# Designs tried in a protein design chat: VH-VL binders against Regulator of G protein signaling 22 (RGS22). Part 31

Target 1, 129 residues: Regulator of G protein signaling 22 (RGS22), of Homo sapiens (Human) (q8ne09r852to980)
Amino acid sequence: KFSDLLNNKLEFEHFRQFLETHSSSMDLMCWTDIEQFRRITYRDRNQRKAKSIYIKNKYLNKKYFFGPNSPASLYQQNQVMHLSGGWGKILHEQLDAPVLVEIQKHVQNRLENVWLPLFLASEQFAARQ
Below, E stands for the ipSAE of ESMFold2; O stands for the ipSAE of OpenDDE; V2 stands for 0.75 times the mean of E and O plus 0.25 times the DockQ between their complexes.

## First folded at step 10 (VH-VL; framework fv_tezepelumab)

Design w6 (from w1 with light chain D52E E53R; at its last look DockQ between E and O 0.78; V2 from the best seeds 0.60)
Fold by OpenDDE, look of step 10:
Structure w6 (fold): chain C 129 residues (1-129), chain A 118 residues (1-118), chain B 108 residues (1-108)
Amino acid sequence: as target 1 above (129 residues)
Amino acid sequence: QMQLVESGGGVVQPGRSLRLSCAASGFTFSDYGMHWVRQAPGKGLEWVAVIWYDGSNKHYADSVKGRFTITRDNSKNTLNLQMNSLRAEDTAVYYCAREYTWYTFDYWGQGTMVTVSS
Amino acid sequence: SYVLTQPPSVSVAPGQTARITCGGNNIGDYSVHWYQQKPGQAPVLVVYYESERPSWIPERFSGSNSGNTATLTISRGEAGDEADYYCQVWDSSTDHVVFGGGTKLTVL
């Protein structure tokens, strides 16, 4: 159902604004950044590296992905940690594409199963129907 | 609801210093990178500086590197720009802009005018 | 340094489609964003990530990016569309944000 939202630009932006009012914009930002990363060609190594590092620094830290309010369970966090090669690589290297995709999966899961239902149940959404 | 308000602009002589401030409200300030962008009278937009969401990284345009310093206080929802050794060519409206993602600026302040003149 | 090139001005008749180009070396590899600026106002994001559009921007605004040219397309041009339009990218080689020179759109 999140895919349906992606196909409706107007509602997608309303969703974005909804998240903002709930101080919960990080999931969508993270998802969006990784989605854009996936659209960079393999040929463009510089852009991929830069964006990977950007995503790593902003989201793959103890404030967000490895934080108490993580979109991922502790088990999933550990899996991502192992997939990434551990903290040493996370701190000093770019993330591989599979790691980013795995992160996006967990982020999307929370968007779909937590925030999207709340959005659809909101008064503001109802007012537009 | 989301708002950025710049302040601190004014008229100064070359070589002097000025400190701009941008007050953010209506969003979780600490989740976003912030930028300064300036526009000389009758000219185009010129990027000035960026600061990461947590202040961990900064970058500057070559034209201001070594003279300007961008900082932020997430506890006060404030972005700052310390401008030293000001030059005539620094004369511009200075905007603070929020980076939504990957250097896209979805919210801008109204700008504050800085005039450097003898 | 990376350079974005825009035509200084573009003119269209009301109801016609305006196309504003942004040239850059391999710009198709960049995330391109567009901003509209009317006199005395701050810039407004109109297109981001080449083709995404904020909810406050009409569907008449669209974007594309390929090769060495990004294009902002404004269909069914209205007088209210008269403004300066700027393309923008981030250059990984310098860690700089780069703006185009801007294009003044006139609706005749």
Scores: ipSAE 0.488, ipTM 0.873, lowest interface PAE 1.2, mean pLDDT 93
Fold by ESMFold2, look of step 10:
Structure w6 (fold): chain C 129 residues (1-129), chain A 118 residues (1-118), chain B 108 residues (1-108)
Amino acid sequence: as target 1 above (129 residues)
Amino acid sequence: QMQLVESGGGVVQPGRSLRLSCAASGFTFSDYGMHWVRQAPGKGLEWVAVIWYDGSNKHYADSVKGRFTITRDNSKNTLNLQMNSLRAEDTAVYYCAREYTWYTFDYWGQGTMVTVSS
Amino acid sequence: SYVLTQPPSVSVAPGQTARITCGGNNIGDYSVHWYQQKPGQAPVLVVYYESERPSWIPERFSGSNSGNTATLTISRGEAGDEADYYCQVWDSSTDHVVFGGGTKLTVL
């Protein structure tokens, strides 16, 4: 369902704008940054490392992933903490790919099961059909 | 409608200070990293500074480090640039720009002109 | 610090394809973004991550990045495409954003 949206560039941008008007852009930004990170694992080590640190600092904090607006339950947040090697490593080190993939799964679940249905039911979407 | 509106530009003498402001509306300002980018008359774009969405991280171009301070107030949807010890080479249009993902600037203000001359 | 090199100008006839290059040491390892700036206006994003396009940007705009060169391609060039074009990366060694010097596109 979400995969169908990814293949439709015009509707993808409408979905992005829908999230903007609903103060919910963080999920798609996080998903996108992780997706691009996964695609550069064979690029220069410095850029890969910098991207991992960027994702960690931007999303793995009290304002998003470890906060009240997280796409993940407290249990799922604790699973990510375990995979990362603990809070100290999250604060001071880059994240490896398995941790980022796990985070992306929780983010994608909210995009698929919360935001996409609301988008498809929106008046803006209906007006284009 | 998304808007970024810069203000605070003007003509000042070298060594003086100015404070630029960027007012944001139509999006959740606290979700986005913000940058200042400047453009001297007839020249290209020059990045100046970044502040992360929660204010926790800042970086500056070498040409302004120690003289300029980037700040934000997420409760007022404002980005600021305090510019001290201004020099003639700081003369430029100053844009605020929002970062969507990985330093992609998907929306820019219209800019405010700063002229530093005797 | 990291340097991006663009030709100062490119000229094409209407209906022809324009190619604007951005040179950098191993730029193929960077995420490259492109901006269009018309006279007296703010820049606008036209291509990001070397080949992705905002949906409001015509399909005529595309990009590629490999080796030491990133390229912005504008097919079926129109007078409305006349502008300055800038490439941009983030340099992990300095934590700085870097822009190319800009390329003036003219469509005769």
Scores: ipSAE 0.593, ipTM 0.867, lowest interface PAE 1.8, mean pLDDT 89
ESMFold2 (binder alone), look of step 10: mean pLDDT 93; pTM 0.948

Design w7 (from w1 with light chain D52L E53R; at its last look DockQ between E and O 0.96; V2 from the best seeds 0.81)
Fold by OpenDDE, look of step 10:
Structure w7 (fold): chain C 129 residues (1-129), chain A 118 residues (1-118), chain B 108 residues (1-108)
Amino acid sequence: as target 1 above (129 residues)
Amino acid sequence: QMQLVESGGGVVQPGRSLRLSCAASGFTFSDYGMHWVRQAPGKGLEWVAVIWYDGSNKHYADSVKGRFTITRDNSKNTLNLQMNSLRAEDTAVYYCAREYTWYTFDYWGQGTMVTVSS
Amino acid sequence: SYVLTQPPSVSVAPGQTARITCGGNNIGDYSVHWYQQKPGQAPVLVVYYESLRPSWIPERFSGSNSGNTATLTISRGEAGDEADYYCQVWDSSTDHVVFGGGTKLTVL
C-alpha cells in the first residue's frame, strides 16, 4: 500500500502533511533521505559519504532508531547494529548501503502498518475521494 | 500551525555585536536541523549557518566564519545567531529556516532586518 | 567554491510554460531544491529533491535535473507566479549550502 502512495505524488505529500500534524515526521524523513541516498550513483563517492553521514547522525541515535519509540524492534535494532559493525563504526564511520537499506525497511514497515492506515482512515483523506 | 519568528534585528555600527533569535512552534523542534539564511537589500539569498538537531555539529559560510556563532536551545524551541565584529556587508534580512530532509528548507520565518552602518 | 548559475530573468506570456535553469558542474549529482520568493515575503519551498513538491504548491510546478543543468518548469504560467526563484544545493566539499543567484520571472 505504501507503494501506491509513492506512485501518487500528491497523496504522498498529503501523507507528509498528515504526519507533520501528528508530530510524527521522522519516519518519512528517514525513509525519504535513505531513498534519495539510493538514487546517488556509486561513482559519486563524496555525495554518498555526505548523505550517509547525515543519515547516520540524524537517525541512528538513541533518540530515534535506537530509542524507546524506535520503528524497529529490539531484535531488529541489534541486527542493524551488528550489520553496521557496532557502535564504534556507527559513531566514527559512514554507513554502508546495506545498513541504510535495512534501516529503511524497518521505517517503511511502521509507515505502512501504523501511519498509512491512520492516514487512509482520516477525514482529510475521505474528503479528497 | 508551524511557525518561525525571528527577532533581535536592528541598526548597529560596524564592529558591534548583535544577537538574533528564532522562536519555533508547531513542531518538534529537536527533530530538525536549523539554518540561518540572509538576504541583502535587493540581492539574492545567502546561506549563513547550520546547526544539527542536537547541536552536535555546526557549519558556517566562509563570509561569517569566526565572527558568527549559531546555537540552539531545544528545551525552549529557540535558535540563536550571535553576530560579532559586524560589517557593512552583513546588512541583510536574516531568516531562520527549518531543514526537512537533506538541506531542504520547508519552513521559513518572516525575517529580521539587520543594518550595519556608521 | 561550488557555483550555481541562473539567468537573471525569464519572461513568459500567460498560459505559457516557463523554464528556469540552474547550471552547475555535474549538478545532476546533487540534490536540487527550488524556492519562490515574492516581493516583501520570505522564500517558499516549491520543489525539493529535484521533483518532489509540497502539497500547497500547484502541480504546475515541476523540477528536473541532469548533467549540468537543473530546471524548474512552471506550466500554464499565471500572473501570481511572478517572483524570484532560487535553486539550492548542499556542497559536500565545503559543507556549504549554495544558492543560485536567483531568476526573476515575469508573466507578460
Scores: ipSAE 0.854, ipTM 0.945, lowest interface PAE 0.6, mean pLDDT 95
Fold by ESMFold2, look of step 11:
Structure w7 (fold): chain C 129 residues (1-129), chain A 118 residues (1-118), chain B 108 residues (1-108)
Amino acid sequence: as target 1 above (129 residues)
Amino acid sequence: QMQLVESGGGVVQPGRSLRLSCAASGFTFSDYGMHWVRQAPGKGLEWVAVIWYDGSNKHYADSVKGRFTITRDNSKNTLNLQMNSLRAEDTAVYYCAREYTWYTFDYWGQGTMVTVSS
Amino acid sequence: SYVLTQPPSVSVAPGQTARITCGGNNIGDYSVHWYQQKPGQAPVLVVYYESLRPSWIPERFSGSNSGNTATLTISRGEAGDEADYYCQVWDSSTDHVVFGGGTKLTVL
């Protein structure tokens, strides 16, 4: 389970490296950036805004979240689009925390259901056990 | 294997220009933000500039703003720094650095030396 | 702009724990990253965020960040740990990356 990996910092970093060698770093990068956004207090408005805009521009585009290789189905992509207030708001505004949490859920599902099983079955992981 | 290789350093007179390049290989360059960081001889690290993964945003340290231009060519996996109106204070080793997540520099090149002297 | 303050040097005996501090106003609200630079080499990421380490960095390296101080801790210090160490944040008021002045760790 991905939550178990989060509690094992050494294996978390090996998982990061595994994704790198498989040209699949975007899911974990996106998950990590949203997780760190969630840790920024609401009192630090400048940092929250800057981080939200960074996440939007890096991940919420047709190259990743709104494209064919998204961790989310087309239906789920449309749900996120509606939750954000539409494409115009995505392009010109920061994202609200509930929107980012929803995105993170879809990203985490792919990390758990696709990448983590492949990592746990990898020769590199087995060699360390 | 992942590599970042800077080039284009050298010795130049004040007021002249140089163009630095950073060649990336072994990773999907277009997925990552890129930075230039410099270090004057015997001194600490000083951030110079950032360019976002798609080239859409750029930011510069105040000490170089208006004189330096960061660019990238994702089709050639290259990062560039055009340095105009060079000053003695620009003398440093210049590193390119890959941004993994929020301003986290997980890989650095070996650096290229720029010396600005009369 | 935001200022990070590090002691210029720290010395420890071999086998002892080194603590390198990075001071800043409310730095506990920032994501703090640490880099190691050995003589003649490029910096290397050592610790990022609270407790993450690249896979090539030994578990002896750890970090903490609260209040006005972030700390890099190196347990069981050895000669191979001698280096300059830099803390780093992103300054929200300027959109600039800021490094501390660096701390030279000596293991005698």
Scores: ipSAE 0.674, ipTM 0.891, lowest interface PAE 1.5, mean pLDDT 90
ESMFold2, look of step 10: ipSAE 0.575; ipTM 0.862
ESMFold2 (binder alone), look of step 10: mean pLDDT 93; pTM 0.948
ESMFold2 (binder alone), look of step 11: mean pLDDT 93; pTM 0.948
OpenDDE, look of step 11: ipSAE 0.837; ipTM 0.941

## First folded at step 11 (VH-VL; framework fv_tezepelumab)

Design x1 (from w7 with heavy chain G33S, light chain S93E; at its last look DockQ between E and O 0.78; V2 from the best seeds 0.72)
Fold by ESMFold2, look of step 11:
Structure x1 (fold): chain C 129 residues (1-129), chain A 118 residues (1-118), chain B 108 residues (1-108)
Amino acid sequence: as target 1 above (129 residues)
Amino acid sequence: QMQLVESGGGVVQPGRSLRLSCAASGFTFSDYSMHWVRQAPGKGLEWVAVIWYDGSNKHYADSVKGRFTITRDNSKNTLNLQMNSLRAEDTAVYYCAREYTWYTFDYWGQGTMVTVSS
Amino acid sequence: SYVLTQPPSVSVAPGQTARITCGGNNIGDYSVHWYQQKPGQAPVLVVYYESLRPSWIPERFSGSNSGNTATLTISRGEAGDEADYYCQVWDSETDHVVFGGGTKLTVL
């Protein structure tokens, strides 16, 4: 389970390396950036806004979340588009926290149901047990 | 096996130009934003520039803005730094660095030396 | 621009714990990353997001960040830990990456 992996910092880093060797680093990068956004305190509004814009620009585009390699189905991508207020808002505004949490949910689903089972079955993981 | 190899360093006179290249291999280059970071002899690290993974955004340190241009070619897995109007204070080892998340530099090249002297 | 301050040097006896500080106004609100650089080598990432480490970095390396101070802690210091250490943040006001001035760790 992905939550168990988060509790094991050494295996979390091994999982990161596993994803890299499978050209799938974007899922964990996106998840991590959103997770750290959720940890930014309300005291630094400028940092929180800057992080939101960074996440939007890096991940909510045709290369990743709205593209063929997205962790979300076309239906789910359209749901996120409507939740964000449309393409115009995505292009020019920061994203609200609920939108980022929804994106993180789809990313975590792929990490949990696709990548984590493959990692746990990998020869690199088995060698450390 | 990941590799970042900088090239194009050398000795030049002030006011001249140099072009640095960074060749990437062993990872999906087009997924990663890339940076140049420099280090003058005996000094600390100084960030120079960033280009986002898809080339959509670029930012420069104030000390190089207007003189340096960062570019990338994702089809050739290369990062480049065009350095114009070089000054003595540009003398440094120049590293290319890969950004993982939120400006974390998880992998660095070995650097290429640029010396600007009369 | 945002300023990160580090002591220029820290010395510890072998087997003792080294603490390298990185000072900044409200640095506890920033994501702080740490790099190790040995003579003649490129920097390597040792700690990021406070507590994460690349798999090649020993568990002896850890970090914390609150208030105006981020700290890199190296327990059971050994000769192989001698290096310069840099803290780093991203400054949202300038869109610049900022490094601290560096701290030379000596194990003697």
Scores: ipSAE 0.580, ipTM 0.867, lowest interface PAE 1.8, mean pLDDT 89
Fold by OpenDDE, look of step 11:
Structure x1 (fold): chain C 129 residues (1-129), chain A 118 residues (1-118), chain B 108 residues (1-108)
Amino acid sequence: as target 1 above (129 residues)
Amino acid sequence: QMQLVESGGGVVQPGRSLRLSCAASGFTFSDYSMHWVRQAPGKGLEWVAVIWYDGSNKHYADSVKGRFTITRDNSKNTLNLQMNSLRAEDTAVYYCAREYTWYTFDYWGQGTMVTVSS
Amino acid sequence: SYVLTQPPSVSVAPGQTARITCGGNNIGDYSVHWYQQKPGQAPVLVVYYESLRPSWIPERFSGSNSGNTATLTISRGEAGDEADYYCQVWDSETDHVVFGGGTKLTVL
């Protein structure tokens, strides 16, 4: 159902605003950043490097992805950690694309299963139907 | 509900210093990188500086590097711009802008005017 | 340094479609954002990531980006659309945000 939002630019932005009003914008920001990363051509190394570093620093920390309110379970967090090669590897400048894609899956899961239902149940959404 | 309010602008002589401030409200300030963008009278937009969400990284335009310092206090929801060694060409309206993702500025303040004149 | 080139002005009749271009080397590889600025006001984000719009921006505003040209399209132009429009990217070579020179849109 999240894909439905992606195909409706207006509702996607309403969803964005909905999350903002609930002080819960990090998931969509993370998803969006990774989505944009995925659209960067592999030959554009500088942009991919910069974007990867930005994503790593902003989201792959104990305040968000590895934090107590993570979009991923502890098991999933550990999977991502191992996929990334451990903390030692995460300390490197760039993250591999597969790692970011895996992170995005978990983030999208929370968006779809937690926030999207709330959004669809909101009076604001109903008013636009 | 989201708001950015710049302050600290004024008239100063060349070589002097000025400190701008931007007060943020209505959102989780610490989740967002913040930027300064300026606009000279009758001219276009010019990016000035960025500071990451946690203050861990900063970048400056070449035109202000070494003279301007961007800082933030997440506990007070404030963004600052220390401007030293001001020049006439620094005359502009200075906007603070919130970065949503990857240098997308979805919210802007009203701006504060800085005039550098002898 | 990376440069974005916009026409200084574009004119369109009411109800017609305005197209504002933003030229840059391989700009199609960049994420392009557009801002509207009316006289005496701060800039307002109208399009980001080529085609996304804030919810308060009319659907008449759309964007595209390919090759060396990004385009902001404003369908069914209204007098209220008169403003300066700026394209913007982030340059990975310099770590700088780059704005175009701006385009003044007139609806006559």
Scores: ipSAE 0.831, ipTM 0.940, lowest interface PAE 0.7, mean pLDDT 95
ESMFold2 (binder alone), look of step 11: mean pLDDT 94; pTM 0.953

Design x2 (from w7 with heavy chain G33T, light chain L52F; at its last look DockQ between E and O 0.78; V2 from the best seeds 0.00; counts 0 for: pae E 2.5 > 2)
Fold by OpenDDE, look of step 11:
Structure x2 (fold): chain C 129 residues (1-129), chain A 118 residues (1-118), chain B 108 residues (1-108)
Amino acid sequence: as target 1 above (129 residues)
Amino acid sequence: QMQLVESGGGVVQPGRSLRLSCAASGFTFSDYTMHWVRQAPGKGLEWVAVIWYDGSNKHYADSVKGRFTITRDNSKNTLNLQMNSLRAEDTAVYYCAREYTWYTFDYWGQGTMVTVSS
Amino acid sequence: SYVLTQPPSVSVAPGQTARITCGGNNIGDYSVHWYQQKPGQAPVLVVYYESFRPSWIPERFSGSNSGNTATLTISRGEAGDEADYYCQVWDSSTDHVVFGGGTKLTVL
């Protein structure tokens, strides 16, 4: 599971490099950015605002999360859109934490079900066992 | 085999302009926010500027704001730094750096030297 | 502006553990990254997000962060670890990246 990878920082980094070599780093970047957001204290409004804006602009667009190669199904995309209050709401500066967490779940799902198996099946991984 | 290669450095007089360039290869350039960081001779690292992955947002250090302009061409995998009204204190090795996530610089170029001297 | 404070130099004997500190007000609330720079070379990321490290960085390198101090720990110090080390954060109040002044590590 992805959680196992998170508990092994070295293998996590190998996974990061694996994705990089496959030109598929966006999912992990998105997951990581949201994870970092989740670790920001609520009292740090400036950092949360900045991070939320960055995540929104970089990932919540038609090139990634709402794009043809989205980590989420069309149904899930629509759920996130509704959860966020629609495009009008997304145009606002900040996204609510629950929206970002939901996005992260879908991204993590693709990481776990698509990329992680490939990583675990790689010769590089085998060589380290 | 990710690579960042800076160019455009040289010796210029104060008040003059210089344009630095950073050529990126080995990764999807348009997915990454890019930075310039400089280092004066014998001194520490100083952040200069950032440009978002799509060029939609830029920020500058106070020391260069109004004089330097950061740009990028994702179609050419290039990062640029236009330096105007150069000062002696701008003398430094200038590095381009890739941001992985939230200001983590996981790849750096070898730098290009800029010398501002009368 | 936000300031990161590092000792100018740290010395350790070979095989001993080096600890490089980075002081900052409530730095524990920041994501701290560390870079190694050897003479005549570009900086290299050695630790990011407190404790993560690139796959090519030895496990001897580790990081921690709490309160007002972040620490880079280099266990079993080797001559090859001699370098300048910089801590780095992003300051949300100014939208600036901030580096520490750097620490020269000597292994003798």
Scores: ipSAE 0.730, ipTM 0.925, lowest interface PAE 0.8, mean pLDDT 94
Fold by ESMFold2, look of step 11:
Structure x2 (fold): chain C 129 residues (1-129), chain A 118 residues (1-118), chain B 108 residues (1-108)
Amino acid sequence: as target 1 above (129 residues)
Amino acid sequence: QMQLVESGGGVVQPGRSLRLSCAASGFTFSDYTMHWVRQAPGKGLEWVAVIWYDGSNKHYADSVKGRFTITRDNSKNTLNLQMNSLRAEDTAVYYCAREYTWYTFDYWGQGTMVTVSS
Amino acid sequence: SYVLTQPPSVSVAPGQTARITCGGNNIGDYSVHWYQQKPGQAPVLVVYYESFRPSWIPERFSGSNSGNTATLTISRGEAGDEADYYCQVWDSSTDHVVFGGGTKLTVL
């Protein structure tokens, strides 16, 4: 399970490299950026706001989350759009934490159900056991 | 194998221009926000500029704003830095660096030397 | 205009633990990243977000960040660890990346 991988820092970095060799780094980048956003304290409002805008601009677009290769189905994409308050808020404002958490769940689902099984079955992983 | 190779450095007189290039290979260049970071001889690292993965956003250090222009061509996997009105204090090794996540530079080129002197 | 302050040099005996500090006002509220640079080479990311290292960086490299000080810790120091080390943050007031001045680690 992906959560177990987080407790093994060395294997986490091997997984990151595995995704790179499969041109699939966007899922883990998105997950990581949202996870770090969740760690930022409310006392640094400018850092938190800037990180939220960064995540929105980098991932919530037609290239990734709202595109054909999204980790989310079209139905799930529409659910996130509704939670975000629509395109107006996405285009012009930061996103609320609950919206980012929902996005992270869909990203984590693909990491866990698609990429992690392929990684664990890889010859590179087996060689280190 | 991932590579970032800078080129276009050299010796130029103050007030002149140079164009630096960074050729990327071995990864999906269009997924990554890219930066220029410089280091004057015997000195520390100084951030210069950023361009987002799709070219939509750019930011510059105050010391170069208005003189330097960062660009990218995702069809050619190339990052560029146009440096105009060069000054002696721009003398440095210039590195291209890729951003993995928010401002984390996980891979760097070997740099190209720019010397600005009379 | 955020300033990161590092000692110019730190020495450690082989096999002992080195600690390299990065001072900044309320730096504990920032994500701090660390880079190693050997002479004539490009910087290399060694620690980020305290909990992560590139796959080639040994677990004896670790980081911490609280209050006004971030620290890179290198356990069981080796001659191969001799390098300049830079801390780095993003400054929300200027929207700029900021590096510390660098610390030369000597293993003697």
Scores: ipSAE 0.477, ipTM 0.832, lowest interface PAE 2.5, mean pLDDT 87
ESMFold2 (binder alone), look of step 11: mean pLDDT 93; pTM 0.951

